# Designs tried in a protein design chat: VH-VL binders against Protein NifQ (nifQ). Part 7

Target 1, 180 residues: Protein NifQ (nifQ), of Rhodobacter capsulatus (Rhodopseudomonas capsulata) (p20629)
Amino acid sequence: MLHFPDPFATGPGPVIPAEALGFILAQGLRECAAGLGPLTARLGLSGADLAALRDRFAPGLELPDLDLPRPEAGPDQQAIETLILWRAGVATPEARWLAAILARRSMETRHLWEDLGLPSRPWLSGMIAHFLPGLAAANARNMRWKKFFYRQICSDAAFSLCLSPSCDDCDERAACFAPD

## First folded at step 1 (VH-VL)

Design r4 (framework fv_regdanvimab)
Fold by ESMFold2-Fast, scan of step 1:
Order: C-alpha cells, then structure tokens, then sequence
Structure r4 (fold): chain C 180 residues (1-180), chain A 125 residues (1-125), chain B 110 residues (1-110)
C-alpha cells in the first residue's frame, strides 16, 4: 500500500490520493470477506480495472477474482456515472475508475465517505478534487456528495430520475426540486 | 547527465546465485516517482524484463522467475541490487539496469530511460 | 514470447518511410501506454517513444508512435543508414503485473 504525499496532486488538502484509494480497496475487501458479493460488484469495476488500480495505488495487495467482468449498472447508477464523467474535466483512467466507484457506492445508504471507508468527508472531497477537478468545482456550495449527485440528476435530467430514493420517497425530495 | 552502470561476475556456474549491482548518478530513489528496473537479453534474442523497484520500495518481478528473483535498493548509495538463484546456462545474457518513472493521474509507467551499458553474464561449467 | 507480436524484419531505402507494428491484447496495449526502443548493434537500447506518441528530448520528429485498439505502430520517415537497428515495443500487462516487450524487428536500410 502506498502511504506517501502525491507530488502530482492539485488539491489544497492533506489528502493522499493513494491512501484514499487504499482505504476504498480495503473497504471493498472487508465487504467481500463478509459475503456481500465479489469485489467487482462492491466497487463497480471489472477485474482488469481493479488490477490496474491496485498496481498504481496499492501494489502488493492481493485481490480476488481479477478475471471477473464489471457488473451491469442500473439506470440511477448509470446516470450518476455519466454525470461524474461529464463534469470531470479530465479523461484519465483514474477519473473513469473513480466515477464508477462513486456511482456504485452512491447506491448504498450511508454517507458516501463513510461507506467508502475513508476517515472523513475531507478525504472524499480531496480525492475528488485531485482526480475529478471539474466535478469538485461544480459542487461550489459544498453540498454532501450523494445529495449533490441526486440533486444534479433530478434537476439536469428533467426530473425523470427524481424517482430515485433520494428524491421522491424520502425527505431529500425538497433538495432535488429546490431552485438555485 | 543521468548514468547507470551494471556490475557483477561475468562467469557463473550452474546452480549458483547471481548478484548484480546497478550504480547510478544524476537522480535519486528518494525522489517520488523514480524507479530502477532490470532487463536481460540472451545472445540474439529479445528483451526480457526481470524486476523493478520504486522510490517507496514497491517491488515487481516477472511471474515466471519471481521465486528466483530478489530486488533491493540502498537509496543513500544510489544502488539497486538484483539477485537470481539457481542459475542455468539458459540464463546466459546481457543484463541491463535502467531508470523508470511513475506519474500519478496520467498512468504513465513501464518505460525505461536511460539504460546502462549492460553487463554480460555467462553461465557455464 | 508471443505476448506482443512484431514482424521479425522490415526493409526500405534511404529517404523512404517505414512502419513497424506491435500487436497485443486488451490487458496490455489495449489498456496501457506503449513505448518504443531502438537498439543499435552492440549497444544498449534507447528510448524513442513513450506514452504512445511522445518523444524524449533529443529524439528527432522522424520517429513517431501511434496506438489503435490493441495495436501500436512506430513510424520512421526520411530513413537514414544510421537507423539500421533492432526495434522493440514495450508496455505494462495489467493481468500479468509485468512489463512486456515485443520480439523485436530488425530494420535494414538498403
């Protein structure tokens, strides 16, 4: 596992992107070991993408079943991933991996940073600022990341996607429909 | 500016262990993103990558030879050492060390520049 | 050995253009950046191209690289007799967690 400053980081925070991705891999492995599904399903990545991510940010970490394909994503997950890639500002492999992970984990019920196994919200925001700088800039009001994603797909996609749990059938609906 | 030089025995007997040292100047393995790799070339054959080590002590070895290979560094001496156990005549080759770099965010890695001059190792009885 | 496939030889006259192909799979060229190396007789290899199409300082623009799908190409224009050498492609193979090289192509300038 890599635990050192990233000399190529563009963000202002003390977040180390390699360590952030290490926490995410560790969280996925814990869930896999607990019987919640294969690592590819927990992180929304193909085995090939997981191996590439491991090679760059957590070399020496053994991952199971790296020959498995990426599971098919539902419409809300696809909408969030498309939004992230559209806003990303870059077209790097790391941006694609992180977009897939963030979209997949947005389908869970906990706060996104907590669900990813990160120490705190600044770790998530710093990682997003590094790998997805355009997305970070778009969240100018520092909204919680899952709320921001659901707000964007609710408002920007003519409210068709406000059928998600975060919009129509919970108290988050007001956040989806509120004007700026 | 940047130079690397391989050193070690030129003749090794079958079953013995080979130890090669790469001594370099013009860069440091204390610098983030820097690494050194080892590549060999049997006479008249293609290049074969053996191992590499990065500034943070991350190590990689070719799968087919992994159990025979050890790579280590001494950052203060600007040296990288490769050991290969149980030498066989088919291991006769020119052995090169070369600088490599890793750039986060861009995925740029696995290329080597510059290369040492190479040292020829003959395995025979 | 067949992880990355190159033609064993190519030839052309001085001043002409030649291309050298390198074919791989989705786990190597399809996923990662490609490098090219020139090895003059009796010398160590020299990096010509990295990150698919970038040249190190000192490499003339006669040398170019490109990548499409699981294949890469080295282009050499304005051939000179000093270009006679073996040329190797190289990349990272994600499934092997290893650097892989092609079998090499011998360029003869007639």
Amino acid sequence: as target 1 above (180 residues)
Amino acid sequence: QITLKESGPTLVKPTQTLTLTCSFSGFSLSTSGMGVGWIRQPPGKALEWLALIYWDDDKYHTTSLKTRLTISKDTSKNQVVLTMTNMDPVDTATYYCARTQYYYGSGSYGWFDPWGQGTTVTVSS
Amino acid sequence: ELVLTQPPSVSAAPGQKVTISCSGSSSNIGYNYVSWYQQLPGTAPKLLIYDNDKRPSGIPDRFSGSKSGTSATLGITGLQTGDEADYYCGTWDTSLSAVVFGGGTELTVL
Scores: ipSAE 0.000, ipTM 0.466, lowest interface PAE 16.0, mean pLDDT 82

Design r5 (framework fv_regdanvimab)
Fold by ESMFold2-Fast, scan of step 1:
Structure r5 (fold): chain C 180 residues (1-180), chain A 126 residues (1-126), chain B 110 residues (1-110)
Amino acid sequence: as target 1 above (180 residues)
Amino acid sequence: QITLKESGPTLVKPTQTLTLTCSFSGFSLSTSGVGVGWIRQPPGKALEWLALIYWDDDKYHTTSLKTRLTISKDTSKNQVVLTMTNMDPVDTATYYCAHLEYDILTGYYGPYFDYWGQGTTVTVSS
Amino acid sequence: ELVLTQPPSVSAAPGQKVTISCSGSSSNIGRNYVSWYQQLPGTAPKLLIYDNNKRPSGIPDRFSGSKSGTSATLGITGLQTGDEADYYCGTWDSSLTYVVFGGGTELTVL
């Protein structure tokens, strides 16, 4: 039985965490179907973690290629994931899954909430507040989430990670040095 | 109490750049969830959203005008500035700035403009 | 471009009820909150309804909002001559632009 929310049928209201994860799974499945890569690569999770996430938030949803490993993350993705886990304020499986997803989707080119398939920025911020309360508190200036992540990893590494040649998208790296 | 007021030139020649300033009181653009948007209305036409900027410098622009629009804020001066390049007679309109706020932690969904400036009329003519 | 469709005009007599529709799609009204704005002649727009059906302080209860599927409705009961104005719906569209407004509806009190 499919328990996956319809991305266009969901009504407005307080962020529903299961619905937020449903949007994220939908985005990954659309990209997988479009030939952009396996779901493990699009969401930055192992097949085992995707199965566990599906069982928790979308029981019965058929996911492709759950036997595939998570591809190796570049240094920026690893740094963002480590930052999120360090700041999370909780040690739940959901926090771990979301940290991996957020780090992977931060490598895409649009606003983070768009690349996650979420309806709007408040959906992203509400999801982070629910699953990663320490991270939500740490973004006290409420910066754009990709900008916050890149500012934090640039600061922690004396900006050396911002200049890594392995990054193919430099838009968010520019934010580490921008005055805003 | 929240107030906003638009200022800038009332007459602009074709091809010039328009710069409009929104000066406000009663709120700070350092406050979480707060933003300021720009909306225009040509004579006898509908409202058209142009751009908005949030407290964290997150910026959005209407797709059709994105290459012509720049929005910036000066939090210390309580100002938001909109620039629009290459002005054309079809850009003749009343330009409004407006306050918005959402509660990011509860996931309030979709911004709305609760307080508007009086508007400033910009005529593009040779 | 207009992605939200409103009737261009509506009219009724004093004391009557009018409804103004706003029709969109699943990428805007179907997923997001709807706001309504009243614009009296020669004035700036004023927020009338937010979050589909909520009234700001100072807005009388004869104004109401509702949303069903991809459409929203503004209701005005006990129509008064002072209600003659243009009415605009607003929301955001995740596919095209961040904020979209309807084409506006001119309300005439006959």
Scores: ipSAE 0.005, ipTM 0.511, lowest interface PAE 12.5, mean pLDDT 81

Design r6 (framework fv_regdanvimab)
Fold by ESMFold2-Fast, scan of step 1:
Structure r6 (fold): chain C 180 residues (1-180), chain A 124 residues (1-124), chain B 110 residues (1-110)
Amino acid sequence: as target 1 above (180 residues)
Amino acid sequence: QITLKESGPTLVKPTQTLTLTCSFSGFSLSTSGVSVGWIRQPPGKALEWLALIYWDDDKYHTTSLKTRLTISKDTSKNQVVLTMTNMDPVDTATYYCARMGLWFGELSYGMDVWGQGTTVTVSS
Amino acid sequence: ELVLTQPPSVSAAPGQKVTISCSGSSSNIGDNYVSWYQQLPGTAPKLLIYDNYKRPSGIPDRFSGSKSGTSATLGITGLQTGDEADYYCGTWDYSLSAGVFGGGTELTVL
């Protein structure tokens, strides 16, 4: 919302969680209508979880595909979701739903906040601070969220997912892959 | 082997827009954690950080020049492009592009490979 | 305005040791990794140190780095005439969401 004049500024700000999730549902619905896949696939949730999320934060909103299961996630998506849940600091249904959504949308190519249909980066950071307070605290250097996720899962995967081909080709390959 | 090379005009008139291209080989900006940035150095002056673009299209610009700078990438061509509007004689400098990447799964801010630099003179 | 402060110049004789400081704040050196660069006259900068103290392959042991609080130090021992260059510290500043460099230190080998 209010991050002008610096559009790249991120930080905790007042965010209405129901509105944030409303934007995310609206984005998923737009993509479903455009033929990009069922709502469960666009948001990385089962129909049952989508119904529960809708009932909590967007009561009365009609959603398609509520009889479908959660689609299978690839290894990067699973790693990001596991990281978010491990760092969440809480064990709530909302934290689990948001972890799944964030992991799924991290697989897209746009900036995470933009891809989620949120108005600005502070909306994403505020939503994470509300639903995933431990994760928000872990991002102490105010790193962009997708970059933070990939840095962490690269570490967990012995760096193979993030290292450039140059490390394989250098004389110092051992230094590139050696544990610290 | 990693190589970066800057290209663009060597002479620019005041008020014109500068466009510089960084062409690279030996790595891809489709690789998670990799980024390419731009640095400049006026004659006899210090290095000045300008802008950076990550593999996921996340972009950063120095605050003092933010409204004048645009950074973009073409991953299929292995190129990063910097555009700076409203050039002034004080923008006369050697412009470098450089790679920044992950080291041992931690984000490092070290720029490990630099281009040779391209000199841009702003004069009427 | 410089965000990172370095001495403008240092000098020493061949075989001696020299230390170059880089001072910042909590938003840059205090919370982030520091890198050091060597720039020989008329050439592009070369990475000497990354992650505060690590050397890329090909950088001799006589170059070292350290960090304490909001300050970093580059040490050069066994000084050679070929070390005559400008030296820059660099890091990330999370409050600016930008990379920053020091003002540079000109090393003269007497």
Scores: ipSAE 0.000, ipTM 0.494, lowest interface PAE 14.4, mean pLDDT 81

Design r7 (framework fv_regdanvimab)
Fold by ESMFold2-Fast, scan of step 1:
Structure r7 (fold): chain C 180 residues (1-180), chain A 124 residues (1-124), chain B 110 residues (1-110)
Amino acid sequence: as target 1 above (180 residues)
Amino acid sequence: QITLKESGPTLVKPTQTLTLTCSFSGFSLDTSGVGVGWIRQPPGKALEWLALIYWDDDKYHTTSLKTRLTISKDTSKNQVVLTMTNMDPVDTATYYCAHTYDYVWGSYEPFDYWGQGTTVTVSS
Amino acid sequence: ELVLTQPPSVSAAPGQKVTISCSGSSSNIGNNFVSWYQQLPGTAPKLLIYDNNKRPSGIPDRFSGSKSGTSATLGITGLQTGDEADYYCGTWDSRLSAYVFGGGTELTVL
């Protein structure tokens, strides 16, 4: 029970909530070990929230730096987290933790499921359906989750949060201004 | 410069299994977002999508043929393989493989480069 | 059975313009990007339009695309004899979790 998921697991498996969170913790720990920052910064959670999440889904797992606070989030990350919580359909601690994690990992450069360390896209969709059912229902187009988040926050803010006329990641940002 | 080429048998007997290989250059299935699909076209008929595999080994198959289709990749050889079981004369078609790229925004991107196609005839 | 409906044929004279329609539903055209493919006789299909209305490098501006609701259209102006081909629309269907093509439209330049 108390072990990390196989980092080389492939394909879609049945979505088990504890196992999905295990993959996410494993990804954050790998990045922490690689010197990319403390676990709180990689997953967007305070040490207290990480301890609570660990106790719930991976009891007995040793996590570093549980005394550190949650780092300050930029405006796009805050907007995504607020959107997720507003759409969540539930008010559970798990929903709050996952909203923070999803918002933080949306700031990375790959597809969301990759940046979460999940085995495949269906694992992300199933995890969101379990913990954030209202959010899952809102993504009726089955858009990739980062695209969905940026489209929603651009619409909510009348594109003010997406205003970057000279941006090197314009492929992603341009989608905020597109009619689709 | 992206190029793809299909290879495999040109004649298959009913009930046999068809195996087609797509060999490509100019891209790698190690690249995030990259996929390769298979499309067929019976003589004088429309294009029919069969299957798609992405860099992450995520796989899709047309519902009507899902139980007969297997798609796999060998990233080190720059190859994607399609296997179709229990061949029937109605499966006679030109089979194409094609490149796609699904950006971070995740629209299912177009098939932008196609192989020349390989004709497979199913006959006794 | 077709998920995307196109007219089976269309014809026009050189220099004229033609429009080819593609009709679907909310699960495909309504919520996803549409591509158009040109297939000259005896050749593999070639991508003509992507993201509803964008042209790949090398495609002349005589070719245009548009989308409204659950329908898409391909426009061709200044028709040339070399445009005689089959034209296919294509998109993802979120309900089927599958890529779908239209039935194709045979363009004859008279």
Scores: ipSAE 0.007, ipTM 0.502, lowest interface PAE 10.2, mean pLDDT 82

Design r8 (framework fv_regdanvimab)
Fold by ESMFold2-Fast, scan of step 1:
Structure r8 (fold): chain C 180 residues (1-180), chain A 122 residues (1-122), chain B 110 residues (1-110)
Amino acid sequence: as target 1 above (180 residues)
Amino acid sequence: QITLKESGPTLVKPTQTLTLTCSFSGFSLSTSGVGVGWIRQPPGKALEWLALIYWDDEKYHTTSLKTRLTISKDTSKNQVVLTMTNMDPVDTATYYCARIDYGDYAGYFDLWGQGTTVTVSS
Amino acid sequence: ELVLTQPPSVSAAPGQKVTISCSGSSSNIGYNYVSWYQQLPGTAPKLLIYENNKRPSGIPDRFSGSKSGTSATLGITGLQTGDEADYYCGTWDSSLYAWVFGGGTELTVL
């Protein structure tokens, strides 16, 4: 299931889920330190969910902003999160946390794996295959993940509210509205 | 329109250092997933990859020449520079710079410069 | 020694089909995606195929790629005189930690 097409940035073999989440937490902490916002806003999670994620994957790590609520998500972010949870194939807390993180970071301007601080796209795909196996199976054409999400929500909304906020992964607006 | 163009000396003496510049337009090395590599081709021989640099300043060099090669970028000037020390007549080749795109997964060289011929002789 | 092996030459008549092989190992083709490059006489290489079987915009459907195990194949149908060129396969080698190219195949259209 897990293959690394590009060994430049990652070694061969399976992605380590705890290590992948470690990269994501490190990215959020860097952005918090740079003044871009509280950790809850950078990762799209409540302080309670961040504490639970920390306890699961990085016990003893000191995190800021654990008293803050999850910020309100706009309609595109909500649509992506709903899509991910609907396709997840599992109903675990880890799936819920990752769905929120992926939806939030899809609102940024870079490629999703790069934005999350992961070494390469295979690390993102491997993490998705582990925590969200139904979602991984749905991306059969190996489309870039953010582009896949935008195309899927376009299809789900009958193209009514289908607009990529960044269009970072789309060549033209028309490409963002093409069904997967 | 995207273009890449190699520049540098066409003649180098043995033991000297070669410096080649790749100047490009139509894309930026501030764009995620993009890089520039150097590939050479001795007369009548196959393509040989030398080095590459990505948007995030990650650098890779062929192992056999690693100690002789330096690659750097100047994002504001849209330039990538390759330096190769201790030149030898066997290094005579056409030197290409090419854009590498990460694509969906693995990288590939999608656009190439015209090449610059470097002859190493006394 | 030779990391990726290609036949040194291939030839066929206009309108025919040719297949160019590229053979490697588990550390390169077996693990990684393959790209193919066309080099017309006196010119720089041009990307023909990327990620095993995808064509860049502007490359006609008569060029195709495939990969099976540790080997990759470039197929050219409906040969034209303008296809006379050297063809190179390329991939990443995880053991060498380096990009590697095949030795090249010279296509002659008779």
Scores: ipSAE 0.000, ipTM 0.471, lowest interface PAE 15.2, mean pLDDT 81

Design r9 (framework fv_regdanvimab)
Fold by ESMFold2-Fast, scan of step 1:
Structure r9 (fold): chain C 180 residues (1-180), chain A 125 residues (1-125), chain B 110 residues (1-110)
Amino acid sequence: as target 1 above (180 residues)
Amino acid sequence: QITLKESGPTLVKPTQTLTLTCSFSGFSLSTRGVGVGWIRQPPGKALEWLALIYWDDDKYHTTSLKTRLTISKDTSKNQVVLTMTNMDPVDTATYYCAHSEGIAAAGYYYYMDVWGQGTTVTVSS
Amino acid sequence: ELVLTQPPSVSAAPGQKVTISCSGSSSNIGSNYVSWYQQLPGTAPKLLIYDNNKRPSGIPDRFSGSKSGTSATLGITGLQTGDEADYYCATWDDSLSAYVFGGGTELTVL
């Protein structure tokens, strides 16, 4: 049996995930305006996916960089995105967009909810429970999200290292500790 | 070569706050996978893990002391600071800081490879 | 409270073999890699074994580690008087989100 927090609840009202996506778009726009890169790079989405997300959750909002492709992702970002999609429990466009965003923002240095521009960790947990219910269920011990993601991808790497003949003799943990 | 050195008061009165500094060289706390932890050992007793801070400022604390412990880092000074409130005679111990490498949440890979020499803190009136 | 159980002491003569056990649960040893630390009298602990069975540079091969289920074992062959020390097992505990040590085992070389 699954029980999820609902940080968007204000009394008995329904969750409004559009507000969470609004915070995320606002964070990306602030970083774009500050010269940290195009919106596609800050959120890890193609311009086409950003336009679709905007049309769904923030219709009429003007977004820059909608003509740009999705930037390439490093191996850790790809591994986290793949993990989220495998765990998602659904195959919706929203799940795909959020998986890309979560993987990209996991490359930043603060707690995930802070790097997403959300007001608090429960906002993130509620959004994940709504769009990625299988992922929410998989974090059964309520680990901090970036730590959960990194632990999961490191577990996969450790399993490969244990089974690889070349790693029977190695004293290196390059898959878990190598710089990006 | 990685080195760590603990510093702080050697005598603390009951109810006071203890502040310990770990000064290090040979690594950076901006490097992915790197962390610095604190461990203590009362005289003649077992090692007790206290807290950990990682490169991404993520923090862990032992359950029994979490409300009393604060850990922070100052990357510009190559220092990690542990603060413990409301000291009691039972907190008398040698306090160690230690380097670790590992993914932030990958507990199965966490261990402390290089330790400081320790600093002894006595709590008495 | 200790969540990893070690015998409080073991003893043997020089040249003999000793084993030190460490017992835990599914949330710690059962899910995570085990490390072992050696503490010589009056000194800071030193990493002896990591990732269940790996040795840091400089640790002789007469020290070995193993893990099975929720238990781990440190083996020392060719026992020397310089091995007289306290030995600690340690691992991450998923339920506590914390690193935990065993109670320690005092090795006496007779």
Scores: ipSAE 0.006, ipTM 0.548, lowest interface PAE 9.4, mean pLDDT 83

Design s1 (framework fv_clesrovimab)
Fold by ESMFold2-Fast, scan of step 1:
Formats: sequence, structure tokens, C-alpha cells
Structure s1 (fold): chain C 180 residues (1-180), chain A 124 residues (1-124), chain B 107 residues (1-107)
Amino acid sequence: as target 1 above (180 residues)
Amino acid sequence: EVQLVESGGGLVRPGRSLRLSCTVSGFTFGDYAMSWVRQAPGKGLEWISFIRSKAYGGTTEYAASVKGRFTISRDDSKNIAYLQMNSLKTEDTAVYYCTRDYYDSSGYYEFDYWGQGTTVTVSS
Amino acid sequence: DIQMTQSPSSLSASVGDRVTITCRTSQGISSYLAWYQQKPGKAPKLLIFDASSLESGVPSRFSGSGSGTVFTLTISSLQPEDFAAYYCQQFNSYPLTFGQGTRLEIK
């Protein structure tokens, strides 16, 4: 059994952003093996994108059957993914994959960096700074990432899913899924 | 309705063993980490053990006071968390609560639901 | 281990009073602190998480503030059902630790 790092630890050594995607893929595979769903559903990526991610960051890793499609993203997930891409500052394949992964995993209720299988909290911020530099710059106050995402989509009326123009309603709703 | 029900407490002599159970209902047990917290008569709360969900490796943590003597475990098919208590001491006399643990992207978490507790008395 | 010191250990108050309980930590814990209420013979109940976030279903007269090493729980207008013990707890590092508790008693 793979052991996950203590979320309160400062983590081992320097953050290596390229290895972060390898840890995320490994986490998705563990969840797939545990019966939580297909890898496409766990990471919010198509089979083609998962194969490309594996080829780039975990060459030689055997993936399960990727014939199952990515489940359709709900409104909150789509809004977060769109926000990340809009703020990314780059248009790389890695930025697209990470935007999809972060949006999908923001729908989970647990610790985001541990949920992603990363070694420590700085690995999440370091990975975002490397692959999504514009997004990292936008979070100037070092707000917790799920809270930042929900706050941002709440403040953008075009992507708000609160059925209200009030950002307070969006923050209250977000607390149900991510008590940041 | 979320419910946690502890059982298995009782009177036991020093050096003996006891196993506590926490049976849960009203939520998907396998998705949550679980803790045990105890309270000695007239005293405050003491966290003693934690077990992560299977998706996070099912790993465990222990307070120094119980490390090596107590073992936390879970059976997701039965919706039960266990606390195996070995080499019991008079200082282990307490009400034992199980908790449902919920945490977020920053590593912060909360004990959002507690059972009613089961009493363990260790005396000669 | 992070040591948690609550003050006062006990407090006598009347319905309608504003009461404040303080929790001090031996090292910085950012906002990783929760407050619990425990009535006699009952299990604790979560009131506040992340130092200042009110748990669903908890009355708005309860509020939390602070960060780093000093935290406060305030009840703005004490009600009869609020006479209980109150505990702070840190979630910054293992082992998880609680304050020794504050008993809020009726005058």
C-alpha cells in the first residue's frame, strides 16, 4: 500500500514541478484500482490526453483501458476549468491538462494537494507557478486554491453558478464542497 | 442522518486488552478519515488516533501516550472503525469518542461529527 | 508538540452577556484552529473551523477570530443553551492537541 504524506509536513526537498504530474497520475491509478472509477473520471481527462500526459511525464507507465470517455463536467467544474485557462498566461498542453485536473479535483471534498497525491502543500503551489504562471500571479494573497477558484468564479457573473449576483452566496455554496 | 455509535467499553484490569467499535450510518464511510478522541473523568479532550480513507492509503497516526499499545483500523464493508487497546493502564480510563474527519485543499480539517462515547474504566 | 492554553478556565455569566474565551498556542498555526462546545454528559459539537468560519447550523452570535498564536471565541449575546464547556483544537501538526477547556457557568 502506498502511503500518503502528512498534510502538515513541509515536505521533502525542493519542489520539482515536472514530477508533480507523475504523482497525480499515480494517485488517479490508485483510486482506479480502489474501485472509485475509471482514470478518465478521476482526473477529468480524455483517454488521449491521459496517454499524452503519461508519455510526457511517466514514460513506460502502463495505463488501464481508456476506452471510457471523460464524464461531462458539471457547471462548477467547467467554470473553474475556464477560469484557470483564462488566467493561465500560457497555452501549453501541460496547462490544458492541469486546468482539467485541478477543476475535476476541486469537486472532491478533501485536501487538494494530498488528494492529488503530491508530497506536500508547497508542491501544489510550485506546480501551479511552473505550469500556470498567470494563475499563480493572480493568487497574490496565497489564498487556499479551492477557495481562490470558487471566489473567482463567484466574482465573474458569466461563470457564477449561485443563481445570485452575490459573491457571499457563492462563498457559502462553495463551503459545502470545499470548507476552506 | 449522520450517526456514529461507539461500543465495546467496560471495566478492565491493568495490562489487559479491549477492542472498541464505531459503527456509522448516514454517509459514505469509505470516503472519510476517522479519529478517536478520549476524555478522562473531569478532564479535557485528548486526540489519540487517526486513520485515513483507503483512497489516501489507509495510513494511521497516534499520540505518543498510546503509540505501540493501540491500533486503529477500519472495515469499510461493514462501516466500522476499530480501536484495539493493548497493555491498558489506569491512565487510559476515559470516555472514548469516535469522530468523522473532513478536510480541504489546504490540509486543514475538522471533526464535524462525534459519537456519544463509550466508557473504559481501567482499575484493579 | 503544540501546547494550547485557554483562558479563563471558568467564567460565570448571565443571559445577554458578551463573553470572550482566548486560546494561545506555543507556536504559530496560521488559521488551523477549531472551536468545540460540550454540554454535560454529551459529545463535543463543532462550532467554528479555520479560526473564523462558522459551522452550518451554529447561531451567528458565535464568532471566532485570530491567527498565528492568539485566537478568540466570542458569544455576543449569551443564551441559556450556551452554558457549556468550550475547547480549542489545532490542526497544524501531529499530534493534534486541544486546549484544557473553559467552563461557562450561569451566575
Scores: ipSAE 0.000, ipTM 0.488, lowest interface PAE 14.2, mean pLDDT 80

Design s10 (framework fv_clesrovimab)
Fold by ESMFold2-Fast, scan of step 1:
Structure s10 (fold): chain C 180 residues (1-180), chain A 126 residues (1-126), chain B 107 residues (1-107)
Amino acid sequence: as target 1 above (180 residues)
Amino acid sequence: EVQLVESGGGLVRPGRSLRLSCTVSGFTFGEYAMSWVRQAPGKGLEWISFIRSKDYGGTTEYAASVKGRFTISRDDSKNIAYLQMNSLKTEDTAVYYCARDEYYDYVWGTYRFDYWGQGTTVTVSS
Amino acid sequence: DIQMTQSPSSLSASVGDRVTITCRTSQGIYSALAWYQQKPGKAPKLLIFAASTLESGVPSRFSGSGSGTVFTLTISSLQPEDFAAYYCQQLNSYPLTFGQGTRLEIK
């Protein structure tokens, strides 16, 4: 017999990578409709990349702002995107699109899976494991993804360029930086 | 007081199976990942497997030396982690340690095996 | 897999000595490195995590340094209870890997 997932279970549900990208597009569209900016700025992609992503995972979906270029990224966003691409383990268009999206959304204040409009934390981890398998392997300790990104870019710069935005936004800054 | 206690080791012939248990107390078991590490007589430490908490999908990882033969699992209601060991080989002879994996706290030191059990000895011999 | 190389494999020292153990990794691991002490017949004990953070209850004579691919464990003034095996571990990627160990012996 078919068994349905417990809606209150905290374990992994079935993660469908194409649906994960659909949730991300839906989140970007909601923010665009709310006046927070063009879709290219919300997802960190050019109009051409958005059209290609739409054609692959949501064919026929009408998207705004496809005539706009990718907005310029700040140094933290660029560092995170470079880290993701370096660790991706693959050289697919999907990896490139996701690296840009994850880097852009890491600049927002919510937990990354919530900010992307995904149903739960396992959906984020499952999507990353499918499209960015090398990155998934690199986060072997299951650190929160946004914290992992900021920690990695700080460590790569020998902490000389570490601004730790996520810790500065945290009321418990000392908890982000364990005392010796 | 945090305690991890391994059990289930013993003498077994090649090709047979054993199930190791790690019973924990003194912390909220379901919030932590758990690892198994082994040590052959006179040799160094070898990580063999870990299992994530349910919040992180309950997914598992294995060293190549045991993949396909060993299965890690957990029963959060009983505070027990298991290692099911199938198709045992003489080179699996070792002391097997259970370790708590503190992997997603909010301090900089997320990556550590902070508590270990005393170990249980598995001898695979004819 | 990330290869972990410890040097030296063994060393002899006297009480009061400053001893240094080095761990080298085949790939960059940022600061995702832990050091463990193991006494004969006992389970390993965590000394240092995140390359340089001292675990609670560990004496201040122990210190760790390094980032990327080269890491060092230092005992500033060796005590009798410090004669043991020491292991580094990378926790950056699976499979998790340990160094081969360093045996610290009395001269």
Scores: ipSAE 0.000, ipTM 0.487, lowest interface PAE 15.0, mean pLDDT 81

